# VH-VL binders against UPF0305 protein MTH_811, part 15

Target 1, 155 residues: UPF0305 protein MTH_811, of Methanothermobacter thermautotrophicus (o26902)
Amino acid sequence: MKGSDALIMALRNMAATLGVYDLMEVRVFLERSCRFVQERYRAIYVDAYMSMVVDSVLDLKAGFSGTPEMDDARYSLRDALKRLDEINAPTIVGLTVLYRTYVKGEPLHPPGTPFPGGFEVEKKDGVHYCPVKDKQSDNPEALCDICIARQSPLP
Below, E stands for the ipSAE of ESMFold2; O stands for the ipSAE of OpenDDE; V2 stands for 0.75 times the mean of E and O plus 0.25 times the DockQ between their complexes.

## First folded at step 5 (VH-VL; framework fv_firastotug)

Design t3 (from s24 with heavy chain S61N T62P, light chain G93D; at its last look DockQ between E and O 0.05; V2 from the best seeds 0.00; counts 0 for: pae E 16.7 > 2, placed apart)
Fold by ESMFold2, look of step 5:
Structure t3 (fold): chain C 155 residues (1-155), chain A 122 residues (1-122), chain B 108 residues (1-108)
Amino acid sequence: as target 1 above (155 residues)
Amino acid sequence: EVQLVESGGGLVQPGGSLRLSCAASGYSISSGYYWSWIRQAPGKGLEWLARIYHSGSTYYNPSLKSRLTISRDNSKNTLYLQLNSLRAEDTAVYYCARHPYYYDSSGLFDYWGQGTLVTVSS
Amino acid sequence: DIQLTQSPSSLSASVGDRVTITCRASQSVSSSYLAWYQQKPGKAPKLLIYGASSRATGIPSRFSGSGSGTDFTLTISSLQPEDFATYYCQQYDSSPLTFGQGTKVEIK
């Protein structure tokens, strides 16, 4: 048995207990995590992330059983859990991060999430690129360390 | 090598409309990047008009938003700009350009077309 | 919108001169998302400097940029014949993307 089967089972169990109050916690957490983002972009970031959280919870409640295995882990599951604990992430945020990273193999910001200059998370040649990943390394509230997206390269 | 070739310029009437084309080669416009239109009135500075993301999302300069449409045809690898209700102030060279998505180089214009001149005369 | 004002609007200089062009933003440009372009007559602009101070690939070392916040500078340490052109600053911190009005560098 691979760790992804145990992980998806744990995520489904967590999702089964989530409701509207948990979604409100996500919004507060995201607003705190983005308070240094330029004001005009904060609502867009929060709304995009909230949509992704809702989709992840609904997938898990519906019994999603698709499998990307965690064959090429960029960040160990143990290190991800430790990071989520360090920032006191709400349970639903942790569920979403783990689901996106280790089950779907998708970045924490969905494609189209806006950044300064109108730039977005992009996918090129099968790899997700984030325009701000390296800049977020000094932000103790950022989860970029466990995001599968790579820093967008210079041309 | 990425190349951008604008066309569709020329003399147009005030109050009319124009549709400019930008044929891209060397890269598929649906595979990555932002793609923009910028204009420059003769002897004047540069004005960003609109951009379209490779996924199809569009963004407009608010000063012109009511009169502009940016679009594309992925099968022809071609960007378009529609400008309505033309005025004398719309006389300019119109460029299409690509934005890199790379951090710290993003928001820049790394490839430009040669431009197409639009003249709005009464 | 972030407005960019360049100074001077034009200048005359000789080959070998040190040239300094300034760009002032109406509000802070976050993370130094400030670029400089060179444009010769009849040509599209060419990227010189990005991130306020980084030279684009292939740009000669006589071009340098500096500044942060609202005040930015492009310097040409020893002007060459091919450097007579118009120079634009551009911010890419926020939409809409905006350019300075340009500084024309003319031969004296």
Scores: ipSAE 0.000, ipTM 0.468, lowest interface PAE 16.7, mean pLDDT 75
Fold by OpenDDE, look of step 5:
Structure t3 (fold): chain C 155 residues (1-155), chain A 122 residues (1-122), chain B 108 residues (1-108)
Amino acid sequence: as target 1 above (155 residues)
Amino acid sequence: EVQLVESGGGLVQPGGSLRLSCAASGYSISSGYYWSWIRQAPGKGLEWLARIYHSGSTYYNPSLKSRLTISRDNSKNTLYLQLNSLRAEDTAVYYCARHPYYYDSSGLFDYWGQGTLVTVSS
Amino acid sequence: DIQLTQSPSSLSASVGDRVTITCRASQSVSSSYLAWYQQKPGKAPKLLIYGASSRATGIPSRFSGSGSGTDFTLTISSLQPEDFATYYCQQYDSSPLTFGQGTKVEIK
């Protein structure tokens, strides 16, 4: 079995053990984590992440059969796990991050996610762009280096 | 509630070293948040010194990097700061502080200790 | 490094006064990454404002922050007795984290 197949199987197995209580943990985690996010964005981010988590878990439980998008040029799975542990992310959050990044090839913030200054995550010609990508380069708390998004070009 | 208590301050000779401790309670220093040292010279502003993460990753103020070491002991739930080659200008109250995490808030300080005074003098 | 310069360094005011403190950055700082702290003698700083304009939990509505680019402002709409303190701006847009030199608000 290929490594990518092993990953998706592992994620499926993890997803199978998750339930409503895990979702509750996600919300608590996100609300706590976002307490210093500007109010006008908090609800958006929390809701967006909750939706991503739910969708991810449902996809995996339903037996997602997509093609994993693991890339050696991206942050290693090991390091990703380490980062998730560093921020004490619930398992279900970690699962979602891993699923999006390494399986679905999606950014950690979905397109349309707003950022201060009137910016947002965008998808253009198959490439995801984030307005704050480079601002997180020296922030070990951020998972931006794991995220597939590129820095949005200067306006 | 999170509480931070600094210790180890006192009078030190120029050229010497200080080693400060920050005992955390109410929250594990290894449970997701990150921690910094900040100092304040008497009657002056605040200067960020160093930050440490759960993994042990460290960041330092470039101006002091060569003299600073931030570390932690998870078993003691304690943060440490080592500053070598002390100078008079290192005289300050030294604070430990906690960072929130997630998104763009990691550069803030939400909990502080009471500070410990270090005086560098001949 | 981003240098933050506050103005004024000190001011005298009376209870009920509107107080305005400015913080100027040596380079542009995203509004998402500018904070204000209050510090009283012998105490650690206390977070007041983050993201330039968001009040931290428990902070009275008389405190407000504004600004963008290189110029930011902290405003106390009606100064209260407990507000006499030193205030600091802080940027967390880039490493190293830096603070303004402080503005002391004293009793007139």
Scores: ipSAE 0.019, ipTM 0.597, lowest interface PAE 7.4, mean pLDDT 87
ESMFold2 (binder alone), look of step 5: mean pLDDT 87; pTM 0.896

Design t4 (from s4 with heavy chain S61N T62P, light chain G93D; at its last look DockQ between E and O 0.04; V2 from the best seeds 0.00; counts 0 for: pae O 10.8 > 2, placed apart)
Fold by ESMFold2, look of step 5:
Structure t4 (fold): chain C 155 residues (1-155), chain A 123 residues (1-123), chain B 108 residues (1-108)
Amino acid sequence: as target 1 above (155 residues)
Amino acid sequence: EVQLVESGGGLVQPGGSLRLSCAASGYSISSGYYWSWIRQAPGKGLEWLARIYHSGSTYYNPSLKSRLTISRDNSKNTLYLQLNSLRAEDTAVYYCARHPSYYYWSSGLFDYWGQGTLVTVSS
Amino acid sequence: DIQLTQSPSSLSASVGDRVTITCRASQSVSSSYLAWYQQKPGKAPKLLIYGASSRATGIPSRFSGSGSGTDFTLTISSLQPEDFATYYCQQYDSSPLTFGQGTKVEIK
């Protein structure tokens, strides 16, 4: 069995342990963490991120079984797991990161997610671009390093 | 309400060392924010020194990196700054401060500050 | 490193005056990552403005911020006795985090 099939199976098992309290705790954390985001972006950003988390959990609970997209990953699965463990990521965060990165091949912020200055995550020629990836280059606990998106040419 | 209280300042000799403490209350220092030390020489502006993440990872202002160590003790909910090879220009009030989030949008913003502790380096 | 230069370095004003302080960056700073702090003698700085123009919780509406690129402004629309202090801008767009040199607002 492929290593990626083992990953999908592990993620489905993780998703089975998650419930409404896990989602509520993530939302509370995001709302507190975003209280210093400019007002016009705050609710949109929190809602977009929560939707991504919910969608990832629902996909896995529904028994998603497609072929994993591993070709675009910037980090090995081992390195991603080590990074998630170093930051003590909650199960639901770890599940979302691994699912989005190694199964869907999608960035941690969906295309169209708004950012300050009117920028968005975008996809060009099969490559995802994030407007803020480089701003986190000095933060070893940021998940941007394992996100498949590259820095947009403009901030 | 988050509260930060610095201690450990005082008079020190040039070439000496000191360890500053920052006792936190109202929030666990291991719970998903990160923390900095900032100093202010008498009558001067503010200088960021170092930060520590809730996971223990550390980052330093390059101008002072060789002489600083930021650390923590989660069981005492306390942050520390060790400063070695003290010089006259290290005379300052030293503050600890909280960053409100490790999210890139507000990373580097300071929402809570302690009252500071004065370090005087003289001989 | 991004250097921040405030202007003026000090000013004298009366209660009721409109006060304007500028902060010029050595290179472009996203308005999302510019803050202003107030500091009174013997006290820690207090966050006033974040994201160039958003007031922190509990900050009176007489404080406002604006600007983009390299030029940012803090305005106090009607100076009150408790507003005599030193004001600092701070960028958090790139590491290292840097502050302006301060603007002291004194009683005329």
Scores: ipSAE 0.022, ipTM 0.632, lowest interface PAE 7.9, mean pLDDT 79
Fold by OpenDDE, look of step 5:
Structure t4 (fold): chain C 155 residues (1-155), chain A 123 residues (1-123), chain B 108 residues (1-108)
Amino acid sequence: as target 1 above (155 residues)
Amino acid sequence: EVQLVESGGGLVQPGGSLRLSCAASGYSISSGYYWSWIRQAPGKGLEWLARIYHSGSTYYNPSLKSRLTISRDNSKNTLYLQLNSLRAEDTAVYYCARHPSYYYWSSGLFDYWGQGTLVTVSS
Amino acid sequence: DIQLTQSPSSLSASVGDRVTITCRASQSVSSSYLAWYQQKPGKAPKLLIYGASSRATGIPSRFSGSGSGTDFTLTISSLQPEDFATYYCQQYDSSPLTFGQGTKVEIK
């Protein structure tokens, strides 16, 4: 079995056990994680994350596999797992992060997600760009280093 | 109040295509949660067809994925459904619906529906 | 896919009657991700219950939902004239989203 297949199977198994209480945990986790986010963006981020979590769980439960996006140029799966553990991420959050990053090849914020300064996550020529990719060093709970997105170029 | 109005239904020949529209008012489809198309054959139950996230991400019923396309035009605040290679069994009332965003685990529900548009596939 | 089978497919009742409709899933529906809809002729379905037992906004208290795992029930404690309709269960535990075949509640 390919490593990517093993990961997908593991994620599917995890997803099968998740329920409404896990979603509640996500909400609590996100509120904590977004405590330093400007108020006007908090609701947007929380809603977006929740939606992504739900979609990921539903996809996995449905047997969706996606396209493997494991890349040696970014954080290894091992490192990602370690980071998720360090920040005490709920299982469902970990699942979502791993699914998006290493299976679906999607950023942790979808394109169109707004950020301060009139910026947003963008997808150009198949590459995802985030305006705050390299600006999260002061946030120990940030998972930007795991995210597939690249730093948006300076305007 | 959210209003959804489907259009584009009618008589279509087998092998043809349908293109349905869902005009939304009272809420921006680009700001919302999820939007879906659901159909109902005459005298039968409901079948979910496709969903689009406000970001544009799409998901399809696997049984019809190869023939379905869900899309949107933000400038018109309108959803679209295209179904190709039509068959007699595609005869149905087609509904567009919004997924609620409350509590987030309700993303698979439908709180607002259009009145539906009838598509009849017949020679 | 998760198949939902409702029982009965149709029933006749009188105003004031207690009506019970069952929905059985082909596999367990996690966290009671089960909803109920009401549909009247020529109209779109209307959400009644979500999360197996939570009433949607504006839904009268005579409507209640219960159940877990594979077995769910919609109950109308006292049938009103406006309640004659077809009722559908729907799961949103897994994709694709699926509905029961419907239960028609007719006037006796």
Scores: ipSAE 0.006, ipTM 0.590, lowest interface PAE 10.8, mean pLDDT 86
ESMFold2 (binder alone), look of step 5: mean pLDDT 87; pTM 0.904

Design t5 (from t1 with light chain S31Y S95R; at its last look DockQ between E and O 0.11; V2 from the best seeds 0.00; counts 0 for: pae O 13.5 > 2, placed apart)
Fold by OpenDDE, look of step 5:
Structure t5 (fold): chain C 155 residues (1-155), chain A 123 residues (1-123), chain B 108 residues (1-108)
Amino acid sequence: as target 1 above (155 residues)
Amino acid sequence: EVQLVESGGGLVQPGGSLRLSCAASGYSISSGYYWSWIRQAPGKGLEWLARIYHSGSTYYNPSLKSRLTISRDNSKNTLYLQLNSLRAEDTAVYYCARHPSYRYDSSGLFDYWGQGTLVTVSS
Amino acid sequence: DIQLTQSPSSLSASVGDRVTITCRASQSVSYSYLAWYQQKPGKAPKLLIYGASSRATGIPSRFSGSGSGTDFTLTISSLQPEDFATYYCQQYDSRPLTFGQGTKVEIK
């Protein structure tokens, strides 16, 4: 079995055990994480993140396999798991991060996600760009180095 | 409620070293947040010194990096600061503080502070 | 490093006055990653404003922050007796984290 196949099966099995209580954990996690986000973005972020998590869980429960992205030169699955553990991410959040990164080949924030300064995550010619990618280089808790997104070009 | 209590301050001679402790209660320093030391010379402003993550990752103010060591003991829920080769200008109240989040937009803030401990460097 | 310069360094005001403190950065502070703290004698600083314009929990509405780029402002719309203190701006856009030199608000 390919590594990507093993991963997707593990994620599917994990997703099958998740329920409403896990979603509640996500909400608590996000509210805590966003408590110092500017008010004008807070609701947008929380809603976007929740939707992303829900969609991921539903996809996995439905048996979605996606397009494996395990061949990309990025953080190993082991390192990603370690990072998720270090930041005490809920299991359902970890599942979402792994699913998006290693299975779906999507950034950890979807296109259209706004950031201060009028910026947003963008997809152009099949490449995802994030305006804050390079700002996280000194943050060991950030998952940006795992994320497939590239730094948005300077305006 | 989170409480931070600094200790280890006092009178030290130039060229000596200080080792400060910050005992945290009501919150685990290994919970996944950053912790920093900040100092304030008498009647002066604030200077950030160093930051540590519970995993051991550290970041230092470049101006003092060669003399500073920030560390933690998770079992004791205590933060430490070592500063060597002390100078008169190192005289200050030293604070430990918690960062409220690991998020990019808030990891550099300080939401909880200790009362501070005074270090006086004088011959 | 990003240097923050506050203006004025000190001011005298009366209860009820509108107080404005400016913080200027040596370079642009991205995403308005600028905070304000209040410090009273013998006490640690207290977070007032984050993200240039967002009030921390429990902070009265008379405190407000504004600005972007290199110029930021803290405003106290109506100074109260408990507001006499020293105020500091702090950027958290770049490491090392840096503070302004402080603005002491004294009673006239």
Scores: ipSAE 0.066, ipTM 0.736, lowest interface PAE 2.1, mean pLDDT 89
Fold by ESMFold2, look of step 5:
Structure t5 (fold): chain C 155 residues (1-155), chain A 123 residues (1-123), chain B 108 residues (1-108)
Amino acid sequence: as target 1 above (155 residues)
Amino acid sequence: EVQLVESGGGLVQPGGSLRLSCAASGYSISSGYYWSWIRQAPGKGLEWLARIYHSGSTYYNPSLKSRLTISRDNSKNTLYLQLNSLRAEDTAVYYCARHPSYRYDSSGLFDYWGQGTLVTVSS
Amino acid sequence: DIQLTQSPSSLSASVGDRVTITCRASQSVSYSYLAWYQQKPGKAPKLLIYGASSRATGIPSRFSGSGSGTDFTLTISSLQPEDFATYYCQQYDSRPLTFGQGTKVEIK
């Protein structure tokens, strides 16, 4: 019943079944999802997310050694699982989202991710800020409501 | 290849209702992203009406929210628009369109459009 | 709501001309979430430009977009016979999604 231990065990079991084919599937998914991202940013976003997926799988295969950052916010995890099911995404993407959000406590956009207008995801005083969080507040397919980042302050 | 075909247009009476259909092929609406209805009055610009996600979640243009319902039937791979209390200003070509992605930076674009169906409200 | 006003409402041009169309927003369009569509008579609109300056797949390089904030332009560097159409800007920064009133490009 220990939520964090059960989650970590489930993530490690899922990661153990993943191979090169699964990583290639994620690349295709990310490129399709970003096909209408502004050209300047598209490769940056795909590469950054792909790196997060690869790193998450490798971390889990090697055995997570730290203490999870997970708070027992059960309804937030249930919301994330519901949202992932609503998005027709590969299982490995779900694994990465859960690992980064609930085990590492990291935002769904990597720090330093650039946005038009010179904005980026920042970390200040231990808090992550995302410039586009509020843009997704009424998008039922977005995961911004479970993302650890807060909306960046007005410029 | 995604194809969208609207139907249900024609002449309607003021105060009545219309129910438009958008039959999709080449893509399942139950596994897709957002779908919208957009209209264009004769000789005028475009007006976005409503969207529906494959999960059933909806968002309406506030100017028409009280008179619109967007819905779907997954077994027929078909989207619907209901517009009640028809007025002369509702005369337009009605298009259905697909959004290419749920992402915040792409979710407002339309990559596939139907050919449109003309609705004429006599008055 | 973000209102988009295009200028001019119509213009006449010859094949080979450079054409510019402007789109002014009533408030800033964040992150350059501004698109351009081409519509020919009796047809649905076709996406040309997204993100203010990125061409959609298969769109010829003579179409280009620029701008940010409240002021955006669509440029056709050398007008071709198939480019005579009505052009619309569309913002996708805020809901409701809104379009400009259109700019008709006519044969001179």
Scores: ipSAE 0.045, ipTM 0.678, lowest interface PAE 7.1, mean pLDDT 79
ESMFold2 (binder alone), look of step 5: mean pLDDT 87; pTM 0.902
ESMFold2, look of step 6: ipSAE 0.006; ipTM 0.596
ESMFold2 (binder alone), look of step 6: mean pLDDT 87; pTM 0.900
OpenDDE, look of step 6: ipSAE 0.000; ipTM 0.571

## First folded at step 6 (VH-VL; framework fv_firastotug)

Design t10 (from t5 with heavy chain H54R R103Y S107E; at its last look DockQ between E and O 0.03; V2 from the best seeds 0.00; counts 0 for: pae O 11.5 > 2, placed apart)
Fold by ESMFold2, look of step 6:
Structure t10 (fold): chain C 155 residues (1-155), chain A 123 residues (1-123), chain B 108 residues (1-108)
Amino acid sequence: as target 1 above (155 residues)
Amino acid sequence: EVQLVESGGGLVQPGGSLRLSCAASGYSISSGYYWSWIRQAPGKGLEWLARIYRSGSTYYNPSLKSRLTISRDNSKNTLYLQLNSLRAEDTAVYYCARHPSYYYDSEGLFDYWGQGTLVTVSS
Amino acid sequence: DIQLTQSPSSLSASVGDRVTITCRASQSVSYSYLAWYQQKPGKAPKLLIYGASSRATGIPSRFSGSGSGTDFTLTISSLQPEDFATYYCQQYDSRPLTFGQGTKVEIK
């Protein structure tokens, strides 16, 4: 569609302006965001998110041709843009969130992301589950409310 | 370096009101963090009172919510706690404290504390 | 609300002793979102341990934490003179945030 082509073109134009300095800035941001994550998980989380960012930028630079997932009623592009602006997100973080949410239809924590107690992000019967979604409900800097994943059932 | 300095404590009569201030320095409160007030009665443990996010969103301890208002003034780099209808059990040292923030789950920890200000509610 | 009960309320120990403090929650603390603080007289609390077992920046390795569910422990493997203080556990799993009543560690 015309609207979806405009989104993909905007994301490609944003990706074209990114270089090594932008990746360094994202790593600093992620390391600060994870500084109170339990020690044995911190490197895993930072590396997983960095890989997700790099993959998103490479997909967009390669001229991704898929159809975006713009019609999920649980979240909207307007709400996502507002949230990214409210948290003063770096441009490359915003690009990654928009790409994963509205183009790929994937959760903001990659499947297999580990959490304390041996829990992880899972995909079951076409639905993504995140063990920590409900715990972020009152954190305005968390993006869990626009994430496609649902809260994991209680163990 | 980051410092938090509370002020505005003192002696107050039951039923009275008081406004506490927490002046931040070495750090702008308009940057991506959030803050709480915590109190400690003499010889007792710690009690969390309220928090305010950078966005202005607030949350109060349900046991006290009707008598407290947390607020901030970014231009003065200062946080406030308004206490109303004070009672003897409100006698305590009141701390302001900073939470780590960013979009990962870091809520609920306190990495910087002020030195506290004493509020005494007389008879 | 999640209520936290520490044991013991106070203890006496000598330099070099191993000290263990227990924190019990009234309901399960999900994902080990439990912290420990040290407070010396006239000072604000200082973060020691977060996530039940992770040491905060600059905290000596003699401090360790463990536990899950409802039962958590703080261990000081060899007490030093600067470790005589009051210790608090705190849960950050659910609102309101709550603290244990404290454990005072005194010189024997």
Scores: ipSAE 0.006, ipTM 0.603, lowest interface PAE 10.7, mean pLDDT 78
Fold by OpenDDE, look of step 6:
Structure t10 (fold): chain C 155 residues (1-155), chain A 123 residues (1-123), chain B 108 residues (1-108)
Amino acid sequence: as target 1 above (155 residues)
Amino acid sequence: EVQLVESGGGLVQPGGSLRLSCAASGYSISSGYYWSWIRQAPGKGLEWLARIYRSGSTYYNPSLKSRLTISRDNSKNTLYLQLNSLRAEDTAVYYCARHPSYYYDSEGLFDYWGQGTLVTVSS
Amino acid sequence: DIQLTQSPSSLSASVGDRVTITCRASQSVSYSYLAWYQQKPGKAPKLLIYGASSRATGIPSRFSGSGSGTDFTLTISSLQPEDFATYYCQQYDSRPLTFGQGTKVEIK
């Protein structure tokens, strides 16, 4: 079996076991992860993340697998799994991260997501840019190194 | 019933650009997972050009990547293709097509096609 | 890229004939991710077979596909008047998606 196919099947199998309790765990995880985020952005991020999680689970439960989209320079799947384990990410969070990054080819924050300073995630010429990409390089709890987004250029 | 109608074809000069549209009816573009453009030179075979995922992610044929842009407008239920720096060899009928999404191992197929629009690149 | 080569490029046949078209891939096609299309003049291709051997909805039983790995075959058990067309194989194992050069089935 192709590696990409194996990943998709694994994600579908994981999604099939997830329920309401898992969604509750996501909330707890996100609150912990966003503890240093400015208060005015916390609700926005948590809600956005929850929506991404729900959408990912629903897609996979519905039988959608898809074809892996992007092959950008990023951590290998193995490294991503290790990273997720290191931060004790719930299964449902890991599923979402892997699904978006390695299958859908989407950043962990969608275009339009706001960041401090009046910046936002952008998509230009098929490339996703994040204003905080480089700033998170020293954050051991951030998943930005897995994210497909590139650092936004200076304005 | 799904219907796809390509438009925007015609005579263009070498070095110019084409912008094609594919209007979908009977089916929402946003409901489909993948859409592609495929072209066929006169009397020749089929060449896949580009694909767009419902999220907006795109994939291009490496041979044409630098010149191609696939996009869509959900509000207009329309798929688009732009090809720049046109050459004589770009003369072809251009098709838009839907990828089925009922099985993961079927997503590389094309189950619905438009009638095609002819682009002729000539001086 | 996976290159697909069909054989023959063209053939002449009569109504009622058994027709066989082959498609060879430059490398192995995983999970039989191979499709066949029919195209008539001035029309878009029509999906006939997918997964190497599965008929698409509404496709007559006289059409069948077989094969695995690098060698695939489309068979029309008894050619009908409406079957005179060009047939293409297509792999969807890897991107870019690629087609064979086509096989034109003409009336003898």
Scores: ipSAE 0.000, ipTM 0.597, lowest interface PAE 11.5, mean pLDDT 88
ESMFold2 (binder alone), look of step 6: mean pLDDT 87; pTM 0.899

